# Designs tried in a protein design chat: VH-VL binders against q0aze0. Part 352

Target 1, 268 residues: q0aze0
Amino acid sequence: MKIILVNNRFKENTEKKAQEIAGQLSALNVEVIIDNGLDEPYAGTVDFIMVLGGDGTMLRAARRYGQRAIPVLGVNMGTVGFLSNIEINELAEYLPLILREEYSLEARMMLEVAVFQQQSLLTRVFCLNELLLRSNSPRMLSFALEISGQKLEPYRGDGLIVSTTTGSTAYSLSAGGPIADPQLDAFIVTPVASHIINKRPLVVSPEREISLHLLEEREAIIGIDGQIKMDFGAENRVLIKRAPHPLLMVNLKAKPFFTSIDRSLQRQ

## First folded at step 14 (VH-VL)

Design CC55 (framework fv_inotuzumab)
Fold by ESMFold2-Fast, scan of step 14:
Structure CC55 (fold): chain C 268 residues (1-268), chain A 123 residues (1-123), chain B 112 residues (1-112)
Amino acid sequence: as target 1 above (268 residues)
Amino acid sequence: EVQLVQSGAEVKKPGASVKVSCKASGYTFTDYAIHWVRQAPGQGLEWIGGINTYTGDTYYRRKFQGRVTMTADTSTSTVYMELSSLRSEDTAVYYCARDESYYDYLSGYFDYWGQGTLVTVSS
Amino acid sequence: DVQVTQSPSSLSASVGDRVTITCRSSQSLVYSEDNTYLSWYLHKPGKAPQLLIYDVSTRFSGVPDRFSGSGSGTDFTLTISSLQPEDFATYYCLQATHFPLTFGQGTKVEIK
C-alpha cells in the first residue's frame, strides 16, 4: 500500500509529526510519500491520501490529487475544520480501518477553471471551494458574465465568486452568498460589492458553463481557493465547469456540519 | 478602512518582559494571520514569528523559541506579542503586519503594517 | 535557514533614473502550483514598511506601475522604471516559501 502524507510548509511541528506518522506506517509495510508542497505532485500510483493539517491544507491536496479518484482523509491537527474527519490523537485507533479499507466515501464536486488569453489556453486548474474575480486597485470592475451561453447584463463592482457548495462557507459567505449543504451539487455565483441593486447570488446547475471577461481595462486578479492568484486583464477570459471527478473524502466518523457552521457564525 | 494600531513605546531593564499589542480594524480579523517583524538600530528587518488568528497556530523563529509568545483575542481583534528575558540586543522597533490566510494557509506577504512600537532595553 | 541576499547594498540615483535591485535566495522559492512566495517592501525612517510587489510580480493595490517585479527560482529583481522623489528609501525582499521567513538585508536608494 502506498499513502501520500500531505502537510503544510510553515509548521516545523507538523513536519515532525508527518515524519513520525511516516515511520509508523513504514513499520506496517506501507510505503509513504511526503508532500509538503516543495516538489511536483507525486505522479505514481497511490492508494490513499492523508492530509495532516487544516482545511487549507486539504484544499491544496484536492487541487493536486482530487482528480485521481483516490480516497482523501483529513486529519485535524489544530482547530475545528470543515474538511477534516478525525483528530490526530485518534489516528492510531482508526489506522487499522484505513488499512483494511473499512470506511465510507463522500463525493464533493470540484470546479475546473480554464484561463485563456484570447483563444489560447494559459492554464487549467481544479479547485474545491471557489474562483474569485476581484479588483486589484481602488477602481471597481466592469465585467461580463455568461451562463451556458446566456449573456447577463454587465456587472459593475469589486468582483464575483463562483463557488461549489463546499465553498459556500468560504469567500461566498463573506460576500453575502447562501450557506449550502455540501451534499448538494451546484454552482453558487455571488457578486462582490456590486454597484447594481438586485444583483443577487445565483444557484445554478453544476452542468452549466460559466464564463467571465472584463469589459474595461482594469487591474484585476483571479484567485483559486484563496491560494492561487493570477493577473486578469481585458484580453483574458475564464471558463468554469464541473471538474471531471469529485474529491473522494473519507468518512471514519460522523461530523455535524450544520451545528458546526451555526456555532462558527454566532462567534463573530 | 484597514488599520493595525500598536501599543506605545516601552522602556525595560535587561531580564524583564515586554508585551506589545496590535489592534486590528476594518476587516474580518480571522481572515488574516498577524506576523511580528523587528528592526534594531542600523539593522534590517527581522521576522520574529506569527499567529494564525483562525486556527490559533503560532510560528516562531527558532532563536526566539522559548522567549516569545503570541496570542490572539478574537473578541477585541487584538494580537499580542510577549518577549521575555530581554537583552540590550532586543532594542528595536517592533511591527505587526497582516498576512492573508485561508484557514491554515498563509499567503506569505504583509499587505498592511502597524505603525511600530519602540522597545528600548537598557540598564 | 534560507538566506536572502540583496544587491547592491546601496546605490545613488537621480530622479528619472531606472533602478534595478536584485534578490537572490540560497534555495529555490518555488512551491505548490508554481507559487513563489517572494515580496518586496519600501521602508522609510519613522514609517512602517509598505508592500510593493507580492508573488514575484503582482503589484499591490495603489502601487504605481513604475514598480515591477520579475524572476524565478532563486533570482529576483525589483525594477523602478523612472525614479521619483518619494522613491528614495530602503527596499527589502522577503521569502516566505521556506520556514523561517527571511528578509534580505536591504538596499538603500539614496539621492545623488
Scores: ipSAE 0.749, ipTM 0.886, lowest interface PAE 1.3, mean pLDDT 91

Design CC56 (framework fv_inotuzumab)
Fold by ESMFold2-Fast, scan of step 14:
Structure CC56 (fold): chain C 268 residues (1-268), chain A 123 residues (1-123), chain B 112 residues (1-112)
Amino acid sequence: as target 1 above (268 residues)
Amino acid sequence: EVQLVQSGAEVKKPGASVKVSCKASGYTFTDYAIHWVRQAPGQGLEWIGGINTYTGDTYYRRKFQGRVTMTADTSTSTVYMELSSLRSEDTAVYYCARDESYYDYLSGYFDYWGQGTLVTVSS
Amino acid sequence: DVQVTQSPSSLSASVGDRVTITCRSSQSLVYSEGHTYLSWYLHKPGKAPQLLIYDVSTRFSGVPDRFSGSGSGTDFTLTISSLQPEDFATYYCLQATHFPLTFGQGTKVEIK
């Protein structure tokens, strides 16, 4: 059995804990690969991925490994997280179930984001939460949104978010989007500070194809899961589709999504 | 308008502690980590540490470990840095600066800074 | 700790000059997915530092086009294409790929 441990680059305690866990797993004849982000993603066959950190670390793991149909377990290191399933102090108790493959899997849709310059593909990225288009200057953007070949009236404002249902509680929520049950598959399209009063968030079939481009020369950025940023100009176009594979999240412990998000909304 | 407003200048004796505040306004407090950077007279910028305001995680440079404590109060949108066992070499202007975060991810650059707080350590 | 060295430590220039400042790290700053956490700041006495460039080459909002960043791996450059009076200052690079975060020692740009 081969397990990847994914950890956060800034947490020295997380690196120490990853080494300790690796030692424990090696004693049980499990091969461990530690992914601290400094190397390329491990390319070999892997049976399980354990993410040691918060939701941001899980998002990085999803981009690196989410399309490979490998079970991914989020292990919370001590604060708050929607994508973690167990706490670090519970790991020893659940480890036998992990090794015996006695757990259920929850499929979470992902986005496939393709960025073009004219006709040339610049990059293709997968993500779990969202793509954010935003202005990188004090000027508002003017941009075109196309859904499965249907051209909407131009947008004017600070930007747009195209989100999965998992991402409904991230940037989309802050911009006024709906809270979505993560068990549903859908795109959520949420305007950011639109100057057109009747531009509402849209809930769109995950089989649709979404296209964005600028209508005026502006300084803009596209952001992927809040971590990857790319310059976006009038010569660029982005194409968003459902990714070929969902992220397979390990469920060892029931998590009360709706009560958790309700409590989170009370905090300022 | 984004603002980080720091507490006023402090004069301390060697061995004392100082607690500097950084009050944030004009943005969602928990969307940005706050770091602390100092500049001693005639020296360059030195990173001390930071706090993720969403997760509560703290990051301290080893030379300050055991002497520095960073805390965040989300109800007042204020971050505090307390430095204990002060030495004359701790005389510096201390800045807070924000770092865009996404849960436990940090962007790693400081887009807006506080005005600075002069801490003087003298006998 | 990852060491960050700027060159030169100081330089004299006139308004209108092209100024180039180099930042070298002791280890590669390339992180996951090719991301490189390298930013540049302008600092004047009595004022807070100001962000100029982040992620090697992205100009911060409101920063004039005369400022540009480039580089990869361990070697990075800040260029000011035509120095203006307000640009006489000390410049710092910051690496944030490796813990702890490390600033360069600074490059002072002073009037010739």
Scores: ipSAE 0.737, ipTM 0.883, lowest interface PAE 1.4, mean pLDDT 91

Design CC57 (framework fv_inotuzumab)
Fold by ESMFold2-Fast, scan of step 14:
Structure CC57 (fold): chain C 268 residues (1-268), chain A 123 residues (1-123), chain B 112 residues (1-112)
Amino acid sequence: as target 1 above (268 residues)
Amino acid sequence: EVQLVQSGAEVKKPGASVKVSCKASGYTFTDYAIHWVRQAPGQGLEWIGGINTYTGDTYYRRKFQGRVTMTADTSTSTVYMELSSLRSEDTAVYYCARDESYYDYLSGYFDYWGQGTLVTVSS
Amino acid sequence: DVQVTQSPSSLSASVGDRVTITCRSSQSLVYSEGDTYLSWYLHKPGKAPQLLIYDVSTRFSGVPDRFSGSGSGTDFTLTISSLQPEDFATYYCLQATHFPLTFGQGTKVEIK
């Protein structure tokens, strides 16, 4: 069995814990690859991915490995997040279940994002939460949104979010989007500070293809899962569609999504 | 309007502790980590550490480990940096600066800064 | 620790001049998926530092077009295409790929 341990670049105690876990797994005849983000993603065959960190570290793991149909387990290092399933102090208890493959899998849809300059593909990335188009200046954007060949009336405002249901509690929520059951497959299209009164969040089929481009030359940025940022100008176009494979998240214990989000909203 | 407002100048004796505050306004407090950077007279900028306001994680440069403590109070949108066992070489202007975060991810650049707090350590 | 060295340490220039400042790191600053955590700041006496460029080449909101960033791996450059009176300042680069975060020593741009 081969396992990738994914850890965070700024947490020295997480790196030390990854080494300790790697040693324990090696003693059980498990081959371990540590991914701290400094190298390219491991290209070989892998049976399991263990993410040591918070939701941001899980999002990085999903972008690197999510399209390979490999089970991924989020192990939180202190504060329970939405994408982690167990705490680090629970790992020893659950490790035998992991090695015997005694767990269920939850599929989470991902986005495929392709950015073009005119007719040339510049980059293609996958993400678990969202794509954010935003202005990088005090000036609002004017941009076109097309859904499966249907051209909507122009948008004017600070930007737009195209989110998965998993991402419904991230940037989309902050911009006024709905909270969605992450078990559903859908795109959520949420305007950011729209100057058009009737531009509301849209919930669309994951079979739809969404495209965006600027109608006026402006300084804008595309953000992927809050981590990857790219300049976006009037000569650029972005295409968003459902990724070929969902992220397969390991479920070792019940995660109370609705009560967790309800408690979070009561404190805000 | 994004603002980071720091507490006023401090004069301390060697061996004392100082606690500097950084009050944030005009944005969602937990969407940004706060870092502390100092500049001693005639020197360049030196990163001390930071705190993720969402997770509570702290990051300290090793030379300050054991002397620095960073805390965040979400109810008042305020970050504190306490530096203990002060020495004359700790005399510097201390800045807080925000770093866009996404859960435990840090963007690693400081877009808005506090006005600075002069800490003088002398006897 | 990753060392960050700026060159030159100081330079004299006139309004309208093209100014180039270099930042070199002792290790590659490339992280996951090509992300490179290098940013540039302008600092004037009595003022807080100001962000100019982040992620190597992305201009911060409101920063004039005369400022541009470039580079990869270990070698990075800040360019001011036509120096203005308000640009006489000290410039710093910051690497945030490796812990701890490290600033360059600074480059002072002075009136010729």
Scores: ipSAE 0.722, ipTM 0.876, lowest interface PAE 1.3, mean pLDDT 91

Design CC58 (framework fv_inotuzumab)
Fold by ESMFold2-Fast, scan of step 14:
Structure CC58 (fold): chain C 268 residues (1-268), chain A 123 residues (1-123), chain B 112 residues (1-112)
Amino acid sequence: as target 1 above (268 residues)
Amino acid sequence: EVQLVQSGAEVKKPGASVKVSCKASGYTFTDYAIHWVRQAPGQGLEWIGGINTYTGDTYYRRKFQGRVTMTADTSTSTVYMELSSLRSEDTAVYYCARDESYYDYLSGYFDYWGQGTLVTVSS
Amino acid sequence: DVQVTQSPSSLSASVGDRVTITCRSSQSLVYSEGYTYLSWYLHKPGKAPQLLIYDVSTRFSGVPDRFSGSGSGTDFTLTISSLQPEDFATYYCLQATHFPLTFGQGTKVEIK
């Protein structure tokens, strides 16, 4: 059995914990690869991925490994998280179940994001939560939104979010988007805009393609899962569609989504 | 307007502790981590550590481990840095600065800073 | 710890001059997907530091276009195309790819 342990660059304690867990797993004849994000993703065959950290660390793991149909377990190292299933102090209890492959899997849809300059593909990335188009200056953006080739009336405002249902509680929520059951397959399109333009969030079939481009030259940024930022100008276009494979999240313990989001709203 | 307002200057004896506050306003408190950076006289900027205001996670540079504690009070949008066992070489201007966060992800740059707090350690 | 070294430590310049400051790290600052966590700050005595450039080359909102950042891997440059009176200050780079976060030692830009 081969397991990847994914940890965060800002978590010195997760590096120590990863080494500790790797030692425990090695004693049980499990091969361990540690991924701290500094090297290329491990290219070989693996049986399981354990993410040691919060939701941001899980999002990085999803971008690196989510398309490979490998079980991914979120192990919470902090005080909050939507994408973790167990706490670090519970790992010893659940480790025998992991090694015996006695767990269920929950499929979470992902976005495939392709950024073009004119006719040329610049980059193709996957993400679990959302793509954010935003202004990088005090000026509002003017941009075109197309859904499966249907051109909507031009948007004016600070930007737009295209989110999975998993991402409904991230940037989309802050911008006024709905809270979605993560068991649903849908894209949520939430404008980042003042009340003046009065555009509403859309819930769209994940079978559709969403295209964005600027109608005027402006300083804008495309953000992916809050971690990757790219300059976006009038010469650029972005195409968003359902990724080929969902992220397979390990479910060892029932986590009450609705009470978790209710508690989160008390903190914000 | 985004503002980070720090508590006033402190004079402490060697061996004492100091607790500096950083009160945030003009933005959603939990969307940004707060870091602490100091500058001793004639020295450059030195990163001490930070706190993720959403998760409560703390990040301390090793040389300060065991004598620095950072806490966040969401109800008052205030971050505190407490430094204990003070030495003369801890005399410095201490700054708080915000770092855009996304859950446990940190953007790693400091867009707005507090005005600074002078801490003087002398007998 | 990743060491960050700025060059030069100080320089003298006149208004209108092109100024370049370099920042070199002891290890690559490239992270997942080629992302690089390097930012530049301006600092004047008695004032808080202010952000100029983040993510290597992105100017912070309100920063004049005479400031630009470039570089990759271990070598980074801040350029001021035409120095203005308010630009006489100390400049710092910050790496945030590796824990702990480390600043360069600073580059002081003084009146010639």
Scores: ipSAE 0.674, ipTM 0.863, lowest interface PAE 1.9, mean pLDDT 89

Design CC59 (framework fv_inotuzumab)
Fold by ESMFold2-Fast, scan of step 14:
Structure CC59 (fold): chain C 268 residues (1-268), chain A 123 residues (1-123), chain B 112 residues (1-112)
Amino acid sequence: as target 1 above (268 residues)
Amino acid sequence: EVQLVQSGAEVKKPGASVKVSCKASGYTFTDYAIHWVRQAPGQGLEWIGGINTYTGDTYYRRKFQGRVTMTADTSTSTVYMELSSLRSEDTAVYYCARDESYYDYLSGYFDYWGQGTLVTVSS
Amino acid sequence: DVQVTQSPSSLSASVGDRVTITCRSSQSLVYSEGSTYLSWYLHKPGKAPQLLIYDVSTRFSGVPDRFSGSGSGTDFTLTISSLQPEDFATYYCLQATHFPLTFGQGTKVEIK
């Protein structure tokens, strides 16, 4: 059995715990690969991915490994998180179940984001939460949104978010989008500080293809899961589709999404 | 508008502790980590550490571990840095600076800075 | 710790000059997915530092076009295409790929 341990790049806070877990697993004849993000994703066959960190670390793991149909378990290291299933102090209790493959899987949709310069593909990335198009200057953007070939009236404002249901509680929520049940598959399209009063968040089928491009040359960026940033100009176009495979999240114990989000919103 | 406002200058004796505050306004407090950077007289910038305001995670440079404590009060949008067992070498201007975060992810660049707090350690 | 070295430590220049400052790291700053956490700051006595460039080459909002960043791996450059009077300052690079975060020692740009 081979397991990837994914930890945060600021691992001074978590490195000792990751090494301790790797030692425990090695004693049980489990081969361990540590991924702190500094190397290319491990290319070999693996049976399980254990994420040691918060939701941001899980999002990185999802981008790197989410399309491989490998079970991914979020282990909270004492931080706040929605994407973790167990706490680090519970790992010893659940480890026998992990090794016997006695757990259920929850599928979470992902986005496939393709960025073009005219007709040339520049990059293709996958993400679990969202794509954010935003202005990188004090000036508002003018941009076009197309949904499955249907051209909407132009948008004017600070940007737009295209989110999965998992991402409904991230940037989309801050911009006025709805909270969505993560068991649903849908795109949520949320305007950021729109100057057109009737531009509302849209909830659309995950079978739709969404495209964006600028109508005027502006300093803009595309953000992926709040972590990857790319310059976006009038020569660029982005296409967003449902990714071919969902992230397979390990469920070892019931996690109450609605009570968790309710508590989180009261803290703010 | 985005502002980070720091507490005023401090004069301390060797062995004492100092607590510097950094009050944030004009943005959502928990969307940005706050780092602390100092500049001693005639020296360059030195990173001390940071705090993720959403998760509460702290990151301290080894040189300061055991002497530095960073805390965040979400209700007042204020980050504190406390440095104990002060030495003359700790005389410096201390800056807070924000770092866009996304849960436990940190962007790793400091877009807005506080005005600085001079801490003088002398007997 | 990853060491960050700037060159030169100081230089003298005139208004209108092209100024180039180099930042070299002891280890690659490339994070997986191609992200490179290197930023540049301008610092004047009595003022807080100001962000100029982040992620190697992205200019921060409001920063004049004369500032540009480039580089990859371990070698990075800040260029000021035509130095202005307000640009006489000390410049710092910061790496944030490896813990702990480390600044270069600074490059002082002085009037000739």
Scores: ipSAE 0.775, ipTM 0.895, lowest interface PAE 1.1, mean pLDDT 91

Design CC6 (framework fv_inotuzumab)
Fold by ESMFold2-Fast, scan of step 14:
Structure CC6 (fold): chain C 268 residues (1-268), chain A 123 residues (1-123), chain B 112 residues (1-112)
Amino acid sequence: as target 1 above (268 residues)
Amino acid sequence: EVQLVQSGAEVKKPGASVKVSCKASGYTFTDYAIHWVRQAPGQGLEWIGGINTYTGDTYYRRKFQGRVTMTADTSTSTVYMELSSLRSEDTAVYYCARDDSYYDYLSGYFDYWGQGTLVTVSS
Amino acid sequence: DVQVTQSPSSLSASVGDRVTITCRSSQSLVYSEGNTYLSWYLHKPGKAPQLLIYDVSTRFSGVPDRFSGSGSGTDFTLTISSLQPEDFATYYCLQATHFPLTFGQGTKVEIK
């Protein structure tokens, strides 16, 4: 069995804990790869991914490994979040179940984002939460949104978010989007500070393809899960569609989504 | 608009503690981390640490471990930095600065800064 | 800790000059997904630092286009294409790829 341990590079404690867990797993004849984000993703065959950290660390793991159809377990290190399933102090209790593959899997949709420049593919990335198009200047953007070949009236504002249902509680929520059950598959399209008052968040089928491009030359940026940023100009076009594979999240114990989000919103 | 407003200048004796506040407005407080950076007279900028306002996680530079504590009060959108066992070397202007965070992920750049708080440590 | 060295420590320039400041790190600042966490700040006495460039080459909102950033791996450059009176200041780079976050020592741009 080969397991990847993904940890947060900013927390010295998580790096030391990852080394400790790696030693324990090695003693059980489990091969361990530690991924702190500095090296390229491990390219070999992997049986399981264990994420030691909060939601942001899980998002990084999803972008790197989510398309490989490998079980991913979020282990909470005492932080606030809702993508983890067990606490670090529970790991020893659940480890035998992990090694015997005695757990259920929850599929979470992901986005495939392809950025083009004049017909040439510049990059293709996957993400769990969202793509954000935003202005990088005090000036409002003017941009075109097309959904499955249907051209909408031009948008004017600070930007647009295209989110998964998992991402409904991230940037989309802050911009006025709905809270969605993450077990549903849908795109949520949420305007950011639209100048046009009739522009509302849209909930659309995950089978649809979404296209974005600028109508005027502006300084703009595309953000992926808040962690990857790319310049976006009038010569660029972005295509967003459902990724080929969902992230397979390990479920070892019941975790109530709605009570978790309710508590989180009261703290903010 | 985004603003970070810090508490006023402090004069402390060696061995005392100082607590500096940084009040945020114009954005969703928990969407951003707050870091603390200082500049001693005639020296460059030095990163002290930061706090993730959503997770409550703190990140301290090793030389300040045991002496610095950062806390966040979400009800008032205020971050505090307390530095104890003050020495004359701690005389500096202390800045709070906003870091675009995404849950436990830090963007690692500081887009808006507080005006600075002069802390003078003298006998 | 990753060391960040700026050069020169100071320079004298006139309005209209092209100014180049370099920042070198002791280790690569490239993150696994191609992201490089290197930012540039302008600091004047009595004022807070202000962000100019982040992620090596992205200008922060409202920053004039005379400021540009470039570089990769361990070597980074901030360029001011035509120096203006308000640009006489100290410039700092910041690396955030490796913990702890580390500033360069600063480059003071002074009037000739």
Scores: ipSAE 0.610, ipTM 0.833, lowest interface PAE 2.3, mean pLDDT 90

Design CC60 (framework fv_inotuzumab)
Fold by ESMFold2-Fast, scan of step 14:
Structure CC60 (fold): chain C 268 residues (1-268), chain A 123 residues (1-123), chain B 112 residues (1-112)
Amino acid sequence: as target 1 above (268 residues)
Amino acid sequence: EVQLVQSGAEVKKPGASVKVSCKASGYTFTDYAIHWVRQAPGQGLEWIGGINTYTGDTYYRRKFQGRVTMTADTSTSTVYMELSSLRSEDTAVYYCARDESYYDYLSGYFDYWGQGTLVTVSS
Amino acid sequence: DVQVTQSPSSLSASVGDRVTITCRSSQSLVYSEGNTYLSWYLHKPGKAPQLLIYEVSTRFSGVPDRFSGSGSGTDFTLTISSLQPEDFATYYCLQATHFPLTFGQGTKVEIK
């Protein structure tokens, strides 16, 4: 059995903990690869991915490995998040179940984001939460949104978010988007500070293709899951589709989504 | 708009502790980690550590481990840095600075800084 | 710990001059998905440091276009295409790819 441990770069204790867990797994005849983000994603076959960190670390694991149809378990090492299933102090209790493959899987849709310069593909990335188009200056953006070839009236404002249902509680929520059941597959299209009256969030089929481009030259950025930033100008276009494979998240214990989000919103 | 306002200058004796505050305003407090950076007289900038205001995770440079404690109070949007067992070489201007975060992810650059707090350690 | 070294430690220049400052790290700063966590700051006595460039080459909002960043891996450069009076300051690079975060020692740009 081969497991990838994905950990956070910023905490020295996280690297030490990853090494300790790797030692425990090795003692059980499990081969362990540590992914601290410094190297390219591990290219070999693996049986399981264990994410040691919070939701941000899970999002990085999903971008790197989510398209490979491998079970991914979030192990929280601090504050309770939405994408972790167990706490680090519970790992020893659940490890026998992991090794016997005694768990259920929850499929979470992902976005495929393709960025073009004119007609040439610059990059293709996958993400679990959202793509954010935003101005990188005090000036408003003017941009075009197309949904499956249907051209909407131009947008004018600070930007736009295209989110999965998993991402409905992230940037989309902050911009006024709906909270979505993550078991549903849908795109949520949420405008950011639109100056055009009645530009509302849209909930659309995950089979649709969404494209964005600027109508005026502006300093703009596209952001992926709050972690990757790319410059975006009038010569650029982005195309967003449902990714070929969902992220397969491991469920070892019940984690009620609605009571968790309700508790989180009460704290705010 | 965005402001980080630090507490005033401190004079301490060797062996004492100092607690410096950094009050944030003009943005959502938990969307940014706060780091502490110091500059001793005639020296360059030195990173001390930081705190993720959303997760509560702390990050300390090893030479300060055991002497530094960082805390965040979300009700007042204030981060504190306490440095104990003060030495003369701890005399420095201490800055807080914000680092955009996304849950436990840190962007790793400091876009806005506090005005600085002079801490003088003398006998 | 990753060491960050700036060159030169100081330089003298006149208004209108092209100034280049180099930052070198002991290890590659390339991280997951090609992200490179290298930023540049301007610092004047009595004032807080100010962000100029982040992620190697992205200019922070409001920073004049005479400032540019470039580089990859271990070698990074800050360029000021035409030095202005307000640019006489100390410049620092910061690496945030590896823990602990590390500043360069600084480069002081003084009037010739």
Scores: ipSAE 0.769, ipTM 0.890, lowest interface PAE 1.1, mean pLDDT 91

